# VH-VL binders against Mitochondrial distribution and morphology protein 38 (MDM38): the designs that were tried, part 27

Target 1, 223 residues: Mitochondrial distribution and morphology protein 38 (MDM38), of Saccharomyces cerevisiae (q08179r182to404)
Amino acid sequence: KLIEIRKKTSEFLHETLEESNLITYNTIENAEKKQKFLNFFRKLYSAKEGKIMTFQHDEISAIAQMFKNDSVLDNLSRPQLAAMSKFMSLRPFGNDNMLRYQIRSKLKDIMNDDKTIDYEGVESLSQEELYQACVSRGMKAYGVSKEDLVDNLKVWLELRLRQKIPSVLMVLSSTFTFGGLPKENYSKAFSPLAEKKETKSKYDDLLDLYYDGILQVLSSIPD
Key: E = the ipSAE of ESMFold2; O = the ipSAE of OpenDDE; V2 = 0.75 times the mean of E and O plus 0.25 times the DockQ between their complexes.

## First folded at step 12 (VH-VL; framework fv_necitumumab)

Design X4 (from W0 with light chain D31Y; at its last fold request DockQ between E and O 0.54; V2 from the best seeds 0.73)
Fold by OpenDDE, look of step 12:
Structure X4 (fold): chain C 223 residues (1-223), chain A 122 residues (1-122), chain B 107 residues (1-107)
Amino acid sequence: as target 1 above (223 residues)
Amino acid sequence: QVQLQESGPGLVKPSQTLSLTCTVSGGSISSGDYYWSWIRQPPGKGLEWIGYIYHRGSTDYNPSLKSRVTMSVDTSKNQFSLKVNSVTAADTAVYYCARDRITFSGYAFDYWGQGTLVTVSS
Amino acid sequence: EIVMTQSPATLSLSPGERATLSCRASQSVSYYLNWYQQKPGQAPRLLIYEASKRATGIPARFSGSGSGTDFTLTISSLEPEDFAVYYCQQRSSWPLTFGGGTKAEIK
């Protein structure tokens, strides 16, 4: 039942994000950054048109860093906010502003928690704490081994704290990564995030999945 | 059609400040798609990019001139300005203001002023 | 900064002839290269943007090609009004830089 709900929620978000303007590129004042931003999205649009395009992790991170939690939330529709709330294990209630406030509050809590966890170490968490940490971040946690949860959270911390990816994008990406959508629904047009490391660890695989999820979120931004 | 026009003194003494203004007509300066730029050309030489200003006031300057250059924008007058401090003979040039378009459609200086010659002389 | 080198410095041709102008970048600029035409006493005019895209109002005889470090502007058949100085400009990285220009002159 939970898996089905996550899948449906993920599908809904995927479909509706394409209709949402998550960011206005005109908010970018620096010309170099704006051009980089536009280049990235031009590449994404080309991929949508069937051209095989390859994206690097650093490229994705650089663009992701241009987004702000508040800006993204302000551009989400009510159904999207509700879906996101549900994915974050929140109880959506009230008007759009209330939903945004709840999500924003939760994201702030997660951000503070991330710093604490990073300082103390992921391994210091109990199984229950680890479970709750993953659930609150939109990760699949039910039926997942402790080891996998640790790895997932480590990847999260890397992306959030080292790569400075906004938490709102991380949560949205989790809907793609952990939403239970068949791999076939991922646009094959996005060439695998080719860090050609010959021996990919499980951690590296998870990292790739997250970047893929982020890319999917970014690809859902309309012109 | 968008038009740009440079204005300012044609003669500046060494060590003084060069001041130019570009007036934009036929379109608003307050667009997110454009970066309002200054480019100069010494007599008989090539083009040098000086810098740009965004309508919200953000700037970027050529590192070669950064310490001496300041740009400003006045959206109410549909103008942007260039100041170059401590000028020398090397700053003698035709100064152009230009619109730098940065959109999905492409990136280029699509509109230019006619240019104004500024001579640095004692 | 990226250094742009244009060759030849001067190109002497007759009306009706094909002109080929070269622009080389010190490092890859992808396809983020523009061409401008400047006539005496006038401001530069945009001809080609992003290596191969013709600007509005530019005649079909003008074409651009290339990517990475090597670019070419071609004028298929020179008209009398085409004798001018041509500049390439990269915008892959800041600061923006121009080539030294190629002067197309009448033979």
Scores: ipSAE 0.839, ipTM 0.965, lowest interface PAE 0.5, mean pLDDT 90
Fold by ESMFold2, fold request of step 13:
Structure X4 (fold): chain C 223 residues (1-223), chain A 122 residues (1-122), chain B 107 residues (1-107)
Amino acid sequence: as target 1 above (223 residues)
Amino acid sequence: QVQLQESGPGLVKPSQTLSLTCTVSGGSISSGDYYWSWIRQPPGKGLEWIGYIYHRGSTDYNPSLKSRVTMSVDTSKNQFSLKVNSVTAADTAVYYCARDRITFSGYAFDYWGQGTLVTVSS
Amino acid sequence: EIVMTQSPATLSLSPGERATLSCRASQSVSYYLNWYQQKPGQAPRLLIYEASKRATGIPARFSGSGSGTDFTLTISSLEPEDFAVYYCQQRSSWPLTFGGGTKAEIK
């Protein structure tokens, strides 16, 4: 069943991402961006029990935008590519290059669908369309209300289309939002504007959750 | 020990192109840790950052000079170069090449060449 | 472009005295500030990076402090070789910019 597959593939990716170099500062050629990258990771690696580090959404987005889909996929092992394919509801087959092609093709289809949904409006989707859109993006959708599916998809569209978070990083982040954040999490995302509100909306909470997922992917990159 | 050395003509006529080369010894130019930079100092005055080149060719130039500046790198010779077009007397300065280290250990111009005076006059 | 302003322009002191050099930025540079020393006829030399960290081989008499817009280089007891020009340099945003310098002279 899909839930079981996603549970296993998420666990595998979480356990092995720490061994992958999804990005290194050597791939960043612009000096100003490299300095921002290094500043961010120096702060992130300092997070530990008793010293929780907080990150604004904007600074997380700036770092995430430095990732390239093809570069990340080239740095994944075949078992990781197969796990990612299965998480995305693809049937893995062939060599590493064929797996990368399958993943790129799926990400392209999702991006085209994202643009269509954003143009039509998320609220125009039927319950079935919302379900399929959320499932295809690695979100929990079984037993989730229509209102919550709408909010989840709105967060995805915000991150993907407006914040321009790379598709591969979005999928990897989904493995953390699907399976839950680790118990011993010493990094936290926030928005200064949302923190001024007396009561945060469900949308604001979901946005924080997805940025926390991105932080988990980034924290898996070795020193 | 890493050393940088500037070379090129010390006298350039107005409207011509100033061309300098920096030779790096005691270390490789082909590293993701370093940005290969030019900085100039008019006689008796302060320092002005001109720009850098990365070993794979990426550049960034001071906006004040960007329209006239080009840099290049030759990894096989362990060298990088500066060209300043359409020079005037205002371009008379000591030109330094420098290594900009950008690593987890910190960020700074940690090695400088001795500098070469370029005079722009008829 | 961030403008870096150093004061005083000239600091006249005797060997053994404490020197305090000021550097101010036109906008916050956080702690992304370096100090360089330039002796006559020589290239600049890195003294301090990240506002307060001494570069390798720099004597303990040199120290840096400050963050944001106001920074200080302190030389606890001037040696004869310390009479030189000192430049601060920000690297919070590009283009990288230097201050105008403070010349330390023998009184």
Scores: ipSAE 0.749, ipTM 0.928, lowest interface PAE 0.6, mean pLDDT 89
ESMFold2, look of step 12: ipSAE 0.704; ipTM 0.917
ESMFold2 (binder alone), look of step 12: mean pLDDT 94; pTM 0.956
ESMFold2, fold request of step 13: ipSAE 0.729, 0.724; ipTM 0.928, 0.926
ESMFold2 (binder alone), fold request of step 13: mean pLDDT 94, 94, 94; pTM 0.958, 0.958, 0.958
OpenDDE, fold request of step 13: ipSAE 0.833, 0.831, 0.838; ipTM 0.964, 0.965, 0.967

## First folded at step 13 (VH-VL; framework fv_necitumumab)

Design Y1 (from X4 with heavy chain S105K; at its last look DockQ between E and O 0.80; V2 from the best seeds 0.77)
Fold by ESMFold2, look of step 13:
Structure Y1 (fold): chain C 223 residues (1-223), chain A 122 residues (1-122), chain B 107 residues (1-107)
Amino acid sequence: as target 1 above (223 residues)
Amino acid sequence: QVQLQESGPGLVKPSQTLSLTCTVSGGSISSGDYYWSWIRQPPGKGLEWIGYIYHRGSTDYNPSLKSRVTMSVDTSKNQFSLKVNSVTAADTAVYYCARDRITFKGYAFDYWGQGTLVTVSS
Amino acid sequence: EIVMTQSPATLSLSPGERATLSCRASQSVSYYLNWYQQKPGQAPRLLIYEASKRATGIPARFSGSGSGTDFTLTISSLEPEDFAVYYCQQRSSWPLTFGGGTKAEIK
């Protein structure tokens, strides 16, 4: 069943992702960007030492945008590519380059669908269309209300289209949000605008959740 | 161990181009840890950051000078260079080259050349 | 651009005295603040980075403190070789900027 496959592949990716070098600071040529990268990871690694650290959404987005889909895919092992393919409901086939092509092609299809959904409005989707859109993006959709599926998809569109979070990081972060965040995570995301509100909306809480997922991916990167 | 040394003419006429070269010894300029910077100091005044060049050619310049400044790097000679176009008396200064270390351990100009005075005069 | 303001412009002190040099930023630079020493006829030398960390080979009498907009360099007991000009420099945002300097001179 899809749920079981996603759970197995998520666990494999969570346990092995720290062994991959998805980006190094030495590839960053702009000095200001390099300093921002280093500042972020110095803070992030302080949080892993048992300290609770908070990160603004915009600082998480800025760092996530430094990752490139091709670079991340090139640094994943074949078992990781296979696990990612299975999580995305693809049938792994061929050598590493074929797996990367399949994943890249699927992400492109989702991106085109994202643009269409955003143009027409998430509320225009039928219940079945909404369910399939959420499932195809790695979201937990079984047993979830239509209202929550709408909010989840809106958050996805915000991150992917407006915040320009790389597609590959979105999928990797979905493995964390699908299975629930680890208890060992001592880092939290927040939005200054949402913190000014007297009552946070479900949308704002979901944004925090997905940014926490991105933090989980980033925290799995070795220093 | 690492040493930086500026070289170039000490006198430049107004409207001409000021050209300086920094030679690095005791270390390679081809490193991801380092950015190669020029900083100047008018006589009796403070310090002004001019810009940097990375060993693969990426640059960034102080907006106050950007329209007149270019930098270049020659990794085979372990050198980087500064050009300032259309100079005036306001460009009279001691010019320093410096290594900017940007690593997980911290960020600073950790090595400086001795400086060279460039006078702009008719 | 972030303007760095140093005070006082000149400190006249005797060897053995404590020197306190101030640096203020026009907006927060967090702890991304360095201090450099410049002796007459010489290039600047790194003293302090990240507001409070001594560079290699810098004596313990030099200490830095502060964060955000207000920073202090302290020389606990001045030695004859400490009479120089001191510059703070921010690197929170680009362009990188230096303060105007504080000259420590012998009374």
Scores: ipSAE 0.679, ipTM 0.914, lowest interface PAE 0.8, mean pLDDT 86
Fold by OpenDDE, look of step 13:
Structure Y1 (fold): chain C 223 residues (1-223), chain A 122 residues (1-122), chain B 107 residues (1-107)
Amino acid sequence: as target 1 above (223 residues)
Amino acid sequence: QVQLQESGPGLVKPSQTLSLTCTVSGGSISSGDYYWSWIRQPPGKGLEWIGYIYHRGSTDYNPSLKSRVTMSVDTSKNQFSLKVNSVTAADTAVYYCARDRITFKGYAFDYWGQGTLVTVSS
Amino acid sequence: EIVMTQSPATLSLSPGERATLSCRASQSVSYYLNWYQQKPGQAPRLLIYEASKRATGIPARFSGSGSGTDFTLTISSLEPEDFAVYYCQQRSSWPLTFGGGTKAEIK
């Protein structure tokens, strides 16, 4: 039941995220950044049209960094806010402003928690703490081994703190990564150029998976 | 149709400040799709990009001129301006204002002013 | 900055002939290259953007090709009004830079 709910929520978010991206474009004032932004999305559109396009992690990160949590939240519809709230294990109640406030508050908490976890080390967390940390970030945590939870959280921290990917996008990415959305609708064209490292670690695979999720979130932005 | 027109003194003394204004007509400067640019061309030479200003006031300048260049925008007058400090004979050029289009359609200087010659002479 | 090199510096041709102009970048600019035409006493005019796309109102005799570092502007059959200076300009990196120009002159 939870998996189904997550899948449906993920699908819904995918369908509705198209409206929020226009806001980010309008906030970009630097010409070089704007051009990079447009180039990226042109490439995404080409991929949607069936062209095989490859995206580098640094490219995805650069674009993701152009998004702001507040701007994204301010442009989410009520159903999207509700879906996001559910994914974050929040009880969606109240008007749109209340939902935004709740989500924003939770994101702030997560951001602070990320710093603490990063400082103390992911390995210092108990299984229950790991579970809660993953759940709050929209990750699949139920039935997942402690080792996998640790790895997932490490990847999260890398993306959030080192790559400075906005937490809103990370949570949304988690919905695609862990929501069990059938890979069918994602044309093989969106394969992040996994650096052909001969020996990909489990960590690297997870990193790739998250970048794929971020790419999917970004691809949901309407033309 | 969008039109750009440069205005300012044609003669500037060495060490003084060159000041030019570009007036835009047939369209608003207050668009997120355009960057209002200055380009110069010394007599008989090629084109040099000076910089741009965005309608919200953000600027970027050519590193070769950054220390001497200042741009401003007046959205109410639909104008943007260029100042070049401490001019020398090397700053003698035809100065063009241009619209830099940055959209999904493509990236280019799609509209140009006619240019104004500025001569630096004692 | 990216250095743009145009060749030849001068191209002497007769009306009706095919003109081929070259532009080389010091590093890859992908397909972010523009071509401008400048007639004497006039401002530059956009001809081609993104290496191969004709600007609005540009005759079909003008075509652009290339990617990466090597680009070509082709005029299939020169008209009298096509004798001008042509500049390439890269849009891949800031600062924006122009080539030195190719002067197409009548033979």
Scores: ipSAE 0.835, ipTM 0.964, lowest interface PAE 0.5, mean pLDDT 90
ESMFold2 (binder alone), look of step 13: mean pLDDT 93; pTM 0.953

Design Y2 (from X4 with heavy chain H55Y; at its last look DockQ between E and O 0.85; V2 from the best seeds 0.79)
Fold by OpenDDE, look of step 13:
Structure Y2 (fold): chain C 223 residues (1-223), chain A 122 residues (1-122), chain B 107 residues (1-107)
Amino acid sequence: as target 1 above (223 residues)
Amino acid sequence: QVQLQESGPGLVKPSQTLSLTCTVSGGSISSGDYYWSWIRQPPGKGLEWIGYIYYRGSTDYNPSLKSRVTMSVDTSKNQFSLKVNSVTAADTAVYYCARDRITFSGYAFDYWGQGTLVTVSS
Amino acid sequence: EIVMTQSPATLSLSPGERATLSCRASQSVSYYLNWYQQKPGQAPRLLIYEASKRATGIPARFSGSGSGTDFTLTISSLEPEDFAVYYCQQRSSWPLTFGGGTKAEIK
């Protein structure tokens, strides 16, 4: 039942994100950054048109860093906010501003928690703590091994703290990564250049999966 | 149609500050699609990009001139300006203001002023 | 900065002839290359942007090609008004840089 709910919520978010203006490129003032931003989205559009395009992790990160939590939240519709709240295990109630406030507050909590976890080490967490940490971040946690939870959280921390990907995008990415959306909906056109490292670790696979999710979120940004 | 026009003194003494203004007509400077740029051309030589200013005041300058260049924008007058400090004979050039279009459709200097000759002489 | 090198420096041709101008970048600029035309006493005019896209109002006789480091501007049949200086400009990296120009002159 929970998996089904997550899947439905993920699908809903996917559909509705395409209709939302997550960011206006007008907020980017630097010409070089703006051009990079536009180039990235041109590439995304080409991919949507059926061209096989490859995206590197660094270019995805660079673009993701141009987004701000507040800007993204301010541009989400009520259904999107509600869905996001549910995915974050929040109780959606009140007006849009209240929902945004709740999400923002939760994101802040997660951000602080990330710093603490990173400092103390993911391995220091109990199974219950790991479970809660993953759930709060929109990750699949039910039925997942402790080892996998640790790996997932490590990937989260890498992306959030080292790559400085906004938490709002990370949570949204989790909806694509863990929402059980059939791989078929991933336009085969988005081939992350998985560095064919012959021996990809589980960690590397998860990292790739998150980047794919981020790419999906970014691809849902309307023109 | 968008038009750009340079204005300022044609003669500047060495060590003084060169000041130019570009007036934009037929369109607003207050757009996220455009970067208002200065480009110069010494007599008989090629083109050198000086820098740009965004309508919100963000700037980027050529590293070769960064220490001497300052740009400003006045959205109310639909103008942007260039100052070059401590000029020498090497700063003698035709100065162009131009619109740098950075949009999904492409990137280029699509509109130019006619240029104004600034001579540095004692 | 990326150095742009144009060749030849001068191109002497007759009206009706085909002109081929070369522009080389010191490093890859992908397809982020523009071509400008400058007539005596005038400001540069945009001809081609992003290596091959013709600007609005530019005649079909002008075409651009290339990617990476090597680019070409072609004028299929020179008109009298096409005798001018042509500049390439990269915008892959800041600072933006121009080539030294190619002067197309009447033979």
Scores: ipSAE 0.841, ipTM 0.967, lowest interface PAE 0.5, mean pLDDT 90
Fold by ESMFold2, look of step 13:
Structure Y2 (fold): chain C 223 residues (1-223), chain A 122 residues (1-122), chain B 107 residues (1-107)
Amino acid sequence: as target 1 above (223 residues)
Amino acid sequence: QVQLQESGPGLVKPSQTLSLTCTVSGGSISSGDYYWSWIRQPPGKGLEWIGYIYYRGSTDYNPSLKSRVTMSVDTSKNQFSLKVNSVTAADTAVYYCARDRITFSGYAFDYWGQGTLVTVSS
Amino acid sequence: EIVMTQSPATLSLSPGERATLSCRASQSVSYYLNWYQQKPGQAPRLLIYEASKRATGIPARFSGSGSGTDFTLTISSLEPEDFAVYYCQQRSSWPLTFGGGTKAEIK
C-alpha cells in the first residue's frame, strides 16, 4: 500500500540522511552567502533541548535556496535514490544515473504542473485532480478532506514557486511532514518562528510545518 | 605558516593599468575556507577594501571601484592578481593582499602581505 | 554602504595606562565587527573578531565589547609595543568597510 511504502521509505531516508553530503562549502562561492550559511548552521548546531532556537521563514528559505537538485541527487546512494523514487510513486529502474534521471524528469513534470495549477487557481481542480496533485508531490492524500488538500497544495506552491525552495528539498521535507495538520514540532531544540497573526489559519499551520520539515532536513547535514 | 607577498611595478603613469600579483606560500589558494582580497591604503590614510576572488573564479568588488577593477586567480601558480585600469593620482596607495578566512570558527582577514607602494605619477 | 566612525582620532597616553577606543557603525552590524592593529611600516594584524573574541596569540590586555552600532576596544595596561593605529572593520554587509583609525601614541 502506498501509505506503508511511503512510511518505510521515509524512515529509511531519515536514518541515512546524515551519511550524505547534500552540499559542500565549495559550492557557495559568494562570500556574503557563505557567511549567511555558516551563521545559520552555527546557530542550528548550538541548539539545546532546554532552549528552542527559532528561525525566520525567510532565513530558512535563503539557506534552502543554496541547495541544487543535481548536487543533492549526486550525493545520494543508490538505496536512497530508490527509496526517494518509491516515495514519489516511481518505479525504480536501472543504475544510479537512470534513477537520477527518473527523479529529475518527475520533478520537472511537477514544476510544469505547479505553474499551470498556480495560474488556473488551486480551487479550479476537481477532487480527483487535487488528490493526484497531492499524491504526486509526496503528500498524504488518502482520507484527507478536499479543504485540507487545497491548503497542502497552496503551501507547496508558495514554497516551490515563490520561496524558490529546490524541488529535491521539498520532497525530502515531505518525508518529515508526511501526514496532516496539526502536529507537534519534531524537534524541541529548534523550530521556525511562527508568523504573528491574531487568527492562524490551517494554511499558516501547514506553512510552519513544512518549514519545520526543511529545518529537519538541514539539521541532518553532517557537521 | 601561510605567507602572502605582493609584486608588481611601484610606479604607474596616469591612465595606465595598475597590475599586481600576490603569491601565496605555506598553504594552498585552492580552499573553500578562504577568499583572496585586495585592500589599499593611501599614504597617511585609512584602509579601503577593493574586492575578493574565490579560487574557482567568483569575484565581488567594492562598488566605488567596480567599473575599473578586475581580479584573476591562477591556482597552478598559487597566485591571485589585481588590475585597476585608468588610474589617477587618487589610486596612489600601499596595496595589500590578504586572506579572508570564512569558516565555522569565524570570519576575518587573518594573513596579510607586507604591502607594496604603487605611486601614480607622470 | 556602512560607515564606520572611530574616536578619538588620536589617543595620547603613557605606558601602563588604560586605553579605550570607540567604533560606531552607521547601522547595525550585529556582532560582525573586527579590530586590527597596524604598527608603523607594517601590515595590519588581526586583534579581535566577532566584537569580543581575541585572535590567536593576542594578549589578554586586549578586549573588545559591544554589539549593534557601538563597539569598544580596551587595552587594560598599555605596553610600549601597543602604540600603533587601530582600525575597526564591519563584515555584516558588503562592501566591507573600515573605520578611519585611532592612533595610540606616547604622551
Scores: ipSAE 0.687, ipTM 0.907, lowest interface PAE 0.9, mean pLDDT 86
ESMFold2 (binder alone), look of step 13: mean pLDDT 94; pTM 0.956

